# VHH binders against c4kar8: the designs that were tried, part 136

Target 1, 263 residues: c4kar8
Amino acid sequence: MAELSTPSPASPAPLDGGRGDELEKFTLRGARQILQLLQDLITHRGLITAHTGGGHSFMTAVLKVDEERGRVVLDPSPDPQANRRALAAPRLTCVTQLDGIRIQFPLVGLGEGQDKGRPALFAPLPAEMLRLQRREFYRLQVPLAHELSCLLKAEDLARKPVEVSARVIDIGAGGVAVVVPTGAAEFVIGGTLPACRLALPDGEPIELDLEVRNLNRQTQRNGTEQLRVGLRFAALPRAADTRIQRYIFKTERALNAKARGGL

## First folded at step 8 (VHH)

Design q9 (framework vhh_vobarilizumab_d1)
Fold by ESMFold2-Fast, scan of step 8:
Structure q9 (fold): chain B 263 residues (1-263), chain A 125 residues (1-125)
Amino acid sequence: as target 1 above (263 residues)
Amino acid sequence: EVQLVESGGGLVQPGGSLRLSCAASGFTFSDYYMAWYRQAPGKGRELVAGISSGGDTSYADSVKGRFTISRDNAKNTLYLQMNSLRPEDTAVYYCAAKDTGWYTVSYGPEDYDYWGQGTLVTVSS
């Protein structure tokens, strides 16, 4: 069936939306991160759709990670033809979902053998894994009552350091949008703001490097103009990512409960 | 400020050609996935063509072989060359931008960050 080559992340079909650099921030390349994610797939018994090319795929699962041999052990298909196609393929593209997160990774050099006397497929550990979260978990409108702020370390028009406390208007897995008074600082698209401080409820401010992605002048309903700055997390430590995600889920859950009239 | 401004629409006869342009400002154009959508009266927005920051392209089945999407990162401009136009191509054409590094890449209309105002293309004799 002839259709567009850019399927939704919720689809079992692989993402092929151009160059890998567009998805680089969602790509895990660390050996420890890859091992942990594969182990999470085993623990949660995640079903994997393995694409062998030519429109063919089969269902599998990771049964075991063999760290000493640097291999994953996969459940073979009950269809012998699917297994033959997989073994003949130069590359498998594996797609699964874990806790609302799309996971995609390549396997090359697939072989067959036995694990504990049972048929199994073997492949070297993937060099990379893609981990994408759904859009509704990427952007939360921050309630005004939360008074969420980010202390930006920027420069004024004379290139002198300046600190600006900016109100966070939305927050997601990839970044924040903030509003600042017009003229408070100079922002350059693509520029980096080092050591900014994001104040979340419950705990110390999170120190983050932020990249300026976009600038928008926004007129409020009262006629007041504000500068909206879109900021990308340049490198997000795992602990910071966990705190941000926890805040997003907790706040969204509270907003949903309020909409139903519950506490 | 983020802006997407389309131009190049108009009235053409069946079999004719048009080239649409979209001038982008206020964001790092070269990092964004860009797309052309269209909307005919009484219908939802439909993806026509898309192009990645690296230049990889995708097309709707109905336009493949007739339309060509391209981008000029130095000029922050997106193009759609439309050849062999048909009456069923009549629609308002929209330029759309998506930062694939911020959010889940899905390529549905609700997933795009920025939209232009649209330009009307009418294919009629």
Scores: ipSAE 0.000, ipTM 0.202, lowest interface PAE 13.9, mean pLDDT 78

Design q90 (framework vhh_7n9e_1)
Fold by ESMFold2-Fast, scan of step 8:
Structure q90 (fold): chain B 263 residues (1-263), chain A 126 residues (1-126)
Amino acid sequence: as target 1 above (263 residues)
Amino acid sequence: DVQLVESGGGLVQAGGSLRLSCAASGFTFSDYYMYWGRQAPGKGREWVSGISSSGSTIAYASSVKGRFTISRDNAKNTLYLQMNNLKPEDTALYYCAREFSTGEVTYYDSSPFDPWGQGTQVTVSS
């Protein structure tokens, strides 16, 4: 809808709030840079997690950029409820990764319609996009073939101890994100899960305490719902930290080699 | 439309107490985890406390544990924060938020706090 994406006094704050000054150097505000980055996401078929509010998200992708009308076209969810939630949201926060670089941007004024006869979601081009190039912000997307898991020691809805094997979907120097079936356990942000076990391919499981940092219910591309839990590593022994970093480095090298050689 | 209205802030001396309230409307309050967060002048947002939909699971930031108590009344659609033994370092704008809705740059080092209300100011003197 908006022809020009000019910053205004009412423009949304940086997505990471209190780190706004630190993140400004990673924020793209030029129309040409924004268009190029969105096009790169299309070219690489980048999957986007669109956060719609209330701890809900859905998987989407940029289908095209309509420069003439100043808008982006998104793939709708196969779940009608996820689409209704998105359309009702005052803002979508879109998070994705390209070549290990975290990309984040807001979409405001989402609408629905059709593109070339197919259902689509439309939004004005974002006025800014965040592109984090720092190594410490890198999150390795764990290859499905690795079947990386973390055994969580948590509580169920009745406050009874339960053990939940959760699939690790991404991993960094400071923590992991895992997927848990809805209803398998209760999590509260800031809570500590003691003596969890992270299974890496080479060696014994790493026993560690995890702090719950983030919770999000995500509707997958196939319409199923899963709970994503962001977990911070509480103090790690040097040996455990070294093993985690070695896994990340080795896997990143292998993925970079594969991308260069072709699939 | 989701609406969260915080109240109960004010000026208080160090060692004093305040009780914050958050009145929720526009959604089924009893279905959502709820959080209190705060932002001090010139500082980033900080998570303070969280409570599950039933009230059975509760957690606190280390800086407030033992001094603050989070609670909820699902029949009244209201979230509370009882703040005891207040310190000058507790001076901030306090927000309530329902379960995290904002995408973060990183999943495990992000703020879990997503403010929906305008907040209530707490100032602790001395």
Scores: ipSAE 0.006, ipTM 0.311, lowest interface PAE 10.4, mean pLDDT 77

Design q91 (framework vhh_vobarilizumab_d1)
Fold by ESMFold2-Fast, scan of step 8:
Structure q91 (fold): chain B 263 residues (1-263), chain A 124 residues (1-124)
Amino acid sequence: as target 1 above (263 residues)
Amino acid sequence: EVQLVESGGGLVQPGGSLRLSCAASGFTFSDYYMAWYRQAPGKGRELVAGISSGGDTSYADSVKGRFTISRDNAKNTLYLQMNSLRPEDTAVYYCAFDSWEYGTLRSESEYDYWGQGTLVTVSS
């Protein structure tokens, strides 16, 4: 290890200047555009993962946009420690998804108080929001009812082989995000997990080699912590690619129909 | 095994041109955002140009109008066409990639994979 740095857990940073320039075409800076996008998140009851740094995050939602005071109102975490980390952070990186489109924005100057007698977090309106409207960035949020799982072949704390059934949270052309219980396995960014098995609703499990891309410790709305792991498909066979694309397309159509009919 | 192999660097006079190539293997090249970085003596790494899987491009202000990034997905090759070269362009040029679909925005130093680099020297 003398020559190379050890891999660090994935940690969200403030929008990088160089990366910001690359993503300029996807960046919204107009006050009316920002207000409209925040309102769309309220209308769709979009869940937001707020990254507080150090590999920590919590789930929140936009409750209200206060145009007169130039502020957003956020749902606090039920975990007081997550809220303390958020209030101490120099910046929150908020990540969410709307109709498969990744949305990311910073919040600076977070405070706490009450809205209509209930605890709330407040922040000034963001000066910019990132909206990634490209097909290669599209990720389907997997319905809980599908019980989509991936059997991971990993290592435990003692570096012994272990199989972990992980719940698939989202899926796209390039990979999946999964949730793993704390302590179930150890993951190294850049490490390969061979012969994992992705279980789709139709047909046999798909055997895949997966590469670990990111790690994040997420505090859920119920206050429970879990590890979220981003996994890239390595050398995806044509037949597997076709099945994954069909699942994504079919599920998106069904979700769109359900949203219009029931809500 | 992921491999990125840069080539095409050399010594050129100010105002000259060079074309850099990056041959990629060990991953599905067409699915990834690709970038060119450079590092001059005594300076940190600087993003020069980027290109998405769909072909959308971005450039550092210092190279806009002079450099063109492109890709050939059939050949798993990334290119950087450098025109109107200046002494300030002297640096080691690196090929790099990152997965935007499953990552949070990161600093330039946190790119997943880097090549060994190719030296460009602009001098009279």
Scores: ipSAE 0.000, ipTM 0.141, lowest interface PAE 13.4, mean pLDDT 77

Design q92 (framework vhh_vobarilizumab_d1)
Fold by ESMFold2-Fast, scan of step 8:
Structure q92 (fold): chain B 263 residues (1-263), chain A 125 residues (1-125)
Amino acid sequence: as target 1 above (263 residues)
Amino acid sequence: EVQLVESGGGLVQPGGSLRLSCAASGFTFSDYYMAWYRQAPGKGRELVAGISSGGDTSYADSVKGRFTISRDNAKNTLYLQMNSLRPEDTAVYYCATRPYESGLWTYSEGDYDYWGQGTLVTVSS
């Protein structure tokens, strides 16, 4: 019998458990790069959606990076149930955007305690972070001041037609994410919502067919629950596509101008 | 670009069999969790069967013992062997790749779940 001093380590699992080569080029594993990216999230006050599994998530933020203790400090939810789900989860999947670039990272070993006398959640620094810089995946975070809404033509629980005005929270070339009041309509993944109306500034509402791609119940930082619905543009007409891209371009330029102006 | 293309759907009588295929391209197929979903008229999409990169399989209770999921990594192809078909199995069947951890890919069309266009299976007399 030979004594093995160390077995060859298995390659670390990809961030999403199966996307090794495809995501490797977008994965940060350097300690300095990870610390810098976390600090950028703090500096830009990036809101993070922390997924606890089972279609549940809550909104949080990185409050600080504690390099000496090798951990991140997160803002707990004011909803105790959301915090209990997070602490019971084997892993949190944290998703955010910085300047339209999608950032994802896992947190394992979540604990609770206090930071500077205030309740906080703690986790070891992630060993890897995804930073996806492809323009085709770009999502513009819609400024609240724009009051963008999409009138959804959906069905209630009794399958009767209902119209729901939903706030648009992000928009890209392939779709929108909206927030709807809980119980306002029934959504099924893969279902089509015909003849919805997207109200962009400077013009008539755009009539769109939307496909439901995802559903997520988020506990907001104020403790309220909201339903986030991801919607894909189905068979987008060229004129509508041009209008949407023009809105994204103009808004991105305006946001970049404000950043350069020191606002 | 990740592409999934389903084939093999059709009209079949109750008790019959069909084999669905999904041709995958644009990614390292062998590393991905692969799944079959279906959507019947008036229902949401439901997971029918899944297979890990290591070959571990899972099935919905309604199809367990009747359907078999398999993969051929050399051909970048996912299969669903459907036996003892019932009228309730009538649906559009979708090939999908799903992250191991739920919720990871929910923020863009390319990152949510990679779905094919679907293939229609009709079980009727």
Scores: ipSAE 0.000, ipTM 0.137, lowest interface PAE 13.1, mean pLDDT 77

Design q93 (framework vhh_vobarilizumab_d1)
Fold by ESMFold2-Fast, scan of step 8:
Structure q93 (fold): chain B 263 residues (1-263), chain A 125 residues (1-125)
Amino acid sequence: as target 1 above (263 residues)
Amino acid sequence: EVQLVESGGGLVQPGGSLRLSCAASGFTFSSYAMAWYRQAPGKGRELVAGIYSGGSTSYADSVKGRFTISRDNAKNTLYLQMNSLRPEDTAVYYCAVDEWSPGYFETSESAYDYWGQGTLVTVSS
């Protein structure tokens, strides 16, 4: 089962979309958002698994977006049979992953031609793209400038209730990691901290229960000790989950834009 | 705390039927997609069927037309009705939820935080 525990270039199988309203919250339909996400795939040189149906797929990548012609340009497979299957398919289902974020989109009307004298595959821009974060793979490192905090309801060494404002250092779909001064509170792995408040930008703090998952004591260069606490979200309401995911996606997008210069 | 408890497995002859149940607790069941996975002897876990919060369903090709996934949100229970069972269906069957999941199913077992202990289904004489 080594392949399940080690990062793999292969993408998960396509989601069979049905009529699941749950996926709508994570479906991008705006032309600007679609163009930006496709550009992110180009910038990161993300490998795409293109499913052609009948159990067949091939590896490709977005080479460029042609906004004037309203199409994407894809790298053809070195296997001519794979390209023939793709061209014959009524629809390609493209699946990829960037930094733990699952991206899936359809391409309809695939054609072949040349880009700068090289063979290429062409398709109209997708009308929608699914963007889902996988809990197990990605943790956003919270920018210091955001000053993200979580007010923890815990106990001190004498089992007396205390409130500790902890700095959030990373955040993912399943939880946060926070830093507290050593001795500010006692934490027990598996213990629940009820009614904590996560302060996100652009809204009221989110009230939620947190479960302690891990503890790491760190001695800083100045000799001061800090405790890093990993906390799992318990029983998140869907609205809170959506706000947290929007913060993660918005921040990751901004960090990616900054790394690329943005201008 | 999320808990999943499977039941309903057993020994059945080819062509027979079984109904599996998964009792769920510790989360808002009606808001989450749920899945059934199975693990045959000597193999990894594979997705059998999934059901979205809204009731839409997805099936592995090997079970389409024979198995039916359903849910009872009032009872916080997931079901798998298995008809026309074959020896190839012999496996331990697991109920799975990704508590954070926005309603999608992952093929990798490592994507799911919570699994039940499983229920054994044996299809043979």
Scores: ipSAE 0.000, ipTM 0.121, lowest interface PAE 15.1, mean pLDDT 76

Design q94 (framework vhh_vobarilizumab_d1)
Fold by ESMFold2-Fast, scan of step 8:
Structure q94 (fold): chain B 263 residues (1-263), chain A 125 residues (1-125)
Amino acid sequence: as target 1 above (263 residues)
Amino acid sequence: EVQLVESGGGLVQPGGSLRLSCAASGFTFSSYAMAWYRQAPGKGRELVAGIYSGGSTSYADSVKGRFTISRDNAKNTLYLQMNSLRPEDTAVYYCAAPDEGYWLSTYEESDYDYWGQGTLVTVSS
């Protein structure tokens, strides 16, 4: 029985075109469905990681959908260099999540201009959007108040062992995404970080072997840069898996119970 | 070096059809939004239809359901299929390309930097 190869659940990294046939059943192409999904992203104030290529991305959001003109309006980065990279890119690959559901779509023909006198980025409406509603693609955006961290056992530029405390920004069934200061350690895609320690609320840190799946230098909405590392759980005891699933469940329920206003 | 050359205009009776073509050269055609404008005798220039690089289209209310804009990026050619033509459609039709970034934020005539010479469409009995 052949099974669809899963992308790393810990990483917001884009899914490749080599999976096109396997992802067709999750691809939305109806104009009404695309418009509704984009509007849902606006309503829920969804943050989008826009990949510009070359390992670079920036954080944005959909501000408006203009159905009559067939365009989407995006929040520009406060970093002019991030905007310049985006405008030079032949395609943006936008990755986000809505209630743990992975959403991915391309934007082609990005331009800049003004919306109501304010700087904005513009793109034609995407012809297709991926909406992956499977457990392995569920990712909880970790609340800053939880102060979740993972102590990484890595190497520096001279191949010497170093320990880096990284903030966990999202967590799923198969891994975590973490933020580290640029230059804190060397990471190699496919490399294994043994005996790392994931600190969850309610108990002792979980000792895990993590595999590096994705690396991305990200410009935040405030203009600062950070290294985002996607990490897969290489070997996960059932007890650890249960604790991680319980944390995800409890946190999702608590977040869904709270009203979230636009700030 | 940038050049836009329109063709396909002519005399046609009311209710007839014409297909306009615009051959583009000297720029990366596939990366630009493109538009058709027209100017009737004694009137200002008006937007007829636009098409973004990604394929999304926009039409003036006066032509919706009658005209279809399309592009062939392999041939660097923009098309306007005009059906059910009316005397009010009589105009010089212009192919236009904006500077990159402007098409998506505005639809004003002043946002277009590249214009063709125009092709005359006359609808009369």
Scores: ipSAE 0.000, ipTM 0.091, lowest interface PAE 18.7, mean pLDDT 78

Design q95 (framework vhh_vobarilizumab_d1)
Fold by ESMFold2-Fast, scan of step 8:
Structure q95 (fold): chain B 263 residues (1-263), chain A 125 residues (1-125)
Amino acid sequence: as target 1 above (263 residues)
Amino acid sequence: EVQLVESGGGLVQPGGSLRLSCAASGFIFSEYDMAWYRQAPGKGRELVAGIDSGGYTSYADSVKGRFTISRDNAKNTLYLQMNSLRPEDTAVYYCAVRSWTPGYLKTSSSAYDYWGQGTLVTVSS
């Protein structure tokens, strides 16, 4: 009996699909950059989750980069079954973090052997490594008390222009997520909402173009449905970027102090 | 650094119950949307349950009425109470926190870029 293969060991793992063009600018393909990043993982003893497909993964670490042989040496799992699955897998998807930076890379052609008399796993050096900065990944969940809003310029069901005041639920360097009542407007993924107005504390609303990235329906406790819309900043003036980052930093600092006090 | 550590998986008989826990660190837990995903052997990862920072919950149709997601913000811990377990619930269960780059649909795992290592749940005699 043949088992249906998963297209990727971590599919539909985060960052595996639907974002190739977005992730290209964060992808390292230079041999020197790849070697340096792997060395940084060794230096900081970064723990790696290696996804082998079929819902399986194990914890590993880069023990060594063998530049002469063009391969990376990995710590095997204490679970022999996990090692067997890894060796049988067409590809490993390795995920780790270093100082808040997400790092993801594929390994193909995994083998087993010994390193300095101890069992080890070996693979050719990855051809690419994804390196996402913490600031690129960071989304501040907006405290309800801040009542952040964004006036969206969209279309209704009849394709007539409509303005919707949406509550901002999270904000980052690259965009915002907002909540609107279902049916308030129609959104098309990849579409641009021009001249929207983001209201931050301490100043005039920021006028900006937003690209629709995702749509999620959520059910509230009272049974009412809300639409959660993920929006990317299409282009952000430096002054606007500075104000958004200042708001994020100030709010994070305040929430950090509150959470620490709650300990 | 963001860290998520799952626990509570194991072997249970059909009709039994398990409680999964996810210990979170490296971020302000109370301000983030959290979710449980699962992945059965040879299948893709699917959303099981989500809970937002305000405590509002959502569930996959296959688990609604049987599973309960909850959070304890004082302990930085996410829970999944699983009742009336079935063999088809057998999977590795993952804790996830909402990322800056969301996917296209609520069920898209790309909406949740930070993941734990997972905990195995086997429902069998």
Scores: ipSAE 0.000, ipTM 0.116, lowest interface PAE 15.6, mean pLDDT 76

Design q96 (framework vhh_vobarilizumab_d1)
Fold by ESMFold2-Fast, scan of step 8:
Formats: sequence, structure tokens, C-alpha cells
Structure q96 (fold): chain B 263 residues (1-263), chain A 125 residues (1-125)
Amino acid sequence: as target 1 above (263 residues)
Amino acid sequence: EVQLVESGGGLVQPGGSLRLSCAASGFIFSEYDMAWYRQAPGKGRELVAGIDSGGYTSYADSVKGRFTISRDNAKNTLYLQMNSLRPEDTAVYYCAAPKSGYWLRTYSESQYDYWGQGTLVTVSS
């Protein structure tokens, strides 16, 4: 099946699997950066969802970082079953948020013991931590009145070029989602659509390369089928990136002003 | 038009409980980080609890363990369950949403564009 959706960075579901190389730019591996981020979680009392695999998770928190022993101390679950699952797991995937930033990190070699006479979980310091600004995944729902479109340069079943005008339903810093009629073109996840043209209000269309990230078939109320296509900006010139960001910010501000009665 | 409408405030004795609700409309509620703020008489506004679009929560130290923030995206409603109430919790409670949905856990009022009318919580004697 095609990829139907991806979790929000704010989602408690871990970001894993096929996203490893895309998330490298957001991954911290410096010991001092890791220690500082863990300390920030302690200072802000960040609640952590610890995933033990098999769909199981529990809530925890970093209680202490022991730099001398290279260990982190975690608050155990009040549920003994959750603690048993955590100790049996080869790895915990910890997910939390701090000041609008998604943080995700693995813990390997979990043990149990005591801290100040109370039960505690212990693990070696993680070798890496994902620190992802949620704004990187912000998606503006495009107002229907804007009639935003993207001219896609795609291929048919015989790999012959076709052009499809697609309606843009959402847009973010990293890409757009569009809808196309079923059968208008063939899309392959991971495929590149070169020299597409994104039409924004106020200005000439932006020429850009798009990578197909996900596909979702939708049946409309009138029985016709549409394909929702998630497209990543493969490369953006600085000027194009600036124009897209300006459109997002201006549109959000206009929606906010309308919502506040034109204040 | 964005609207945030709080309800559930009232007079309660110390040790009592109240549940506040905030009905949101005019925006895509599920995309927004939401927060409860309060303002006590003669004091500035302070963050009570926040919940982001993914359901992760943050609490002020003074309410941690006593208050629970939650959201129902299907009903576009934000909740604050307040237990073990103290006289110090007496305040007008406000539901708040930031303009871009990614300002949760900031302590600046300027990060929030949308505020409800407020609901008064009085904890006495």
C-alpha cells in the first residue's frame, strides 16, 4: 500500500523507520548537547512517553542525569506491568516536547534500582537525540478562495510526460499536499517530478522539483475518485523558500485578523 | 471567526473540585497548541497548563498532580479538571490558543492571539 499519512511531530507516535536520513539534520550527537537537552527536560519537568514496543508505552520523566556514571535516572510507572515491559524491552523509544520542539531518543540497557530510597529506572545516556522544531512540519490549510494550484509534470503508465493542474490543499515549509483526479497521472513514492510550477497569489509561479512522499485515494460524495498526493520540496532556491514562507505567514495573519473581527 | 468560550467556574470550598471547559470554533482546533492561563486579583496572568496538538501536557509546579488538562478534538473542546482546590487557586481562568500552533510552553502572553472571556473560580474559607 501507499503511505497514507505521517504522524505530526507533536504526535506521541515515534518517528522511525524510513525517516532516518531525513531526520539526520535534526539529530544531536554531541555529548554536551545531549546533557544540556536532558537537563532542560528536568528543569521544565517534561513528561515523556516511553514506548516499549508492541504498542505499549508508559509516562515517565527524567529525574536526574548522572554525568560521572554516564546514566539517566527515570521515574518508574505506577503500573508494575509497564515497568516489567520496559525492563524486558531491548530498547525504549522516548518521545516528549519542550517549548514547541519535539524530542525523541532511544534508551538501551534499562535497569531498576533505588534513588534516595525510592524505586527508579536507570539507563546509559543516549548516544543521539532527535530535536525537531514543530514549525518544520507546520501545514497551512489553504483557503479554498485562494484557488492555489500546482502544475505537475508527471508521467502516464507508459512513462510519457503529462501535465496535471492540481489543487493545493495544504502547504508547509517542507512541501505541499495536492488533489488530482484518479487516472490523470501515475505517481511513485520516492519519484521526482521536475520543474513543477506552484502558483501563489501575488507573483509569478514558482518553478520547483517535487518528490512524491505519500498517496491516498479518496472517493467523493458524487462517486468520483481523487488522489491526494503529498509532495516534498526536493530543492528550493532561497527566493522560492522566502516567498512560500511569506505566503504562509501572511495567510495565517489574515485568517487571524478575520477571526478577531478585523482587529 | 475564532471563538473560545469557557464554562464551569464557580464558588467551591477548599479541597473541592471543578471541571472547566473551553468550546473552540472558527479554526482547526486539532492543529493548535492550547493552554489554560489564570489571573488572580492584583496579579499578572500565569500559565496553568498546556496541551499540544499531539496531546503532550505541561503544568505549572503549583498545580502539578492536582490539575489535569485534556482535549477532545472531535468536539473541539479543551478541559481542565481541578482537584484539591486551594484558596490560592482563586482566579479568572482563560482558555488560550497561539496564532501558529507551535508556541506551547512559552510563558509570554504575546505568543497567544486568541483568548476566551474567562471564567471565575473562587475557592473560599
Scores: ipSAE 0.000, ipTM 0.132, lowest interface PAE 13.9, mean pLDDT 78

Design q97 (framework vhh_7yz9_2)
Fold by ESMFold2-Fast, scan of step 8:
Structure q97 (fold): chain B 263 residues (1-263), chain A 125 residues (1-125)
Amino acid sequence: as target 1 above (263 residues)
Amino acid sequence: QWQLVESGGGLVQAGGSLRLSCTASGFTFSDYAMGWYRQTAGNEREWVAFISSGGDTTYADSVKGRFTISRDNAKNTVYLQMNSLKPEDTAVYYCATGREWYLSETYSPGAYDYWGQGTPVTVSS
């Protein structure tokens, strides 16, 4: 039996999973970082589930950040009972998603009023925000400029070892997708590729065992056919996991900044 | 408004098949995980199947090999194909949507933000 847990303010254990130091890497405590993330939620109109405790929650959104008064302005629920529960709660746990990345933060001292004639909820700025990637499912599209590559230890048709340098097109906490030149190697779903080397910026290549999860033949706009290979990290050392997550986090933030500047 | 609407339940004989559908509206369906749960009278909701935003699936041991969860992002719909039905599969089936956690191994009802109204399935012996 597997169950997907919602984080409880009283129980951090479901979020820890035995990697508490890794969660700390994704906890934002800087005022500028918190302000930027809240602004990102406004810009992308991110829906927020606000948990009031006792199994109750409501849907909201950040309407505005009032830096002068040090507070956020939230959209009230159309359900008056939900708003009453929220105002009575000692703490709201706000959970949302931005481009596949989970964002969670507490709000304490919720009040109600109006913002420019509209009903609104107000709370002091959070002192911290958790920005946790969905480790298995989130995929960062890797910029071509990064020239991210993975040296695969694969087999040819005769089952002889070959090394193939593959371009990484997307990367997540659980694996990578690579593009392999036609004829470079044979791949079998469920097969294991031991001791592959993932080249990340800012350090030595990471040695990884990879499992083949999917294969897709893709025709490019110019008519060229390429093989896209989905690869799972079979066993990931803690240090490697941390470096991969830092790369994903930093790159995603930079890409989002470019997208917002272009819009 | 967020809304989930289930359909496809009914009465079926043991060994038969049913396909449940759940159509979502009011949110970006492709960004969210979808799950199926079931509940019998006097018992808590139990997890049946999960599908991530990326299409990865997992199943409760009691249904593995018999049930298949799938999604169609163009139609904002998640499906549960139920084959080789048993009397023990009799329950009200619920569609749910919510957060995805790699670090969590559990799919508890409390993990989901929104639920449908449920669709009853009765499997006769």
Scores: ipSAE 0.000, ipTM 0.110, lowest interface PAE 14.7, mean pLDDT 75

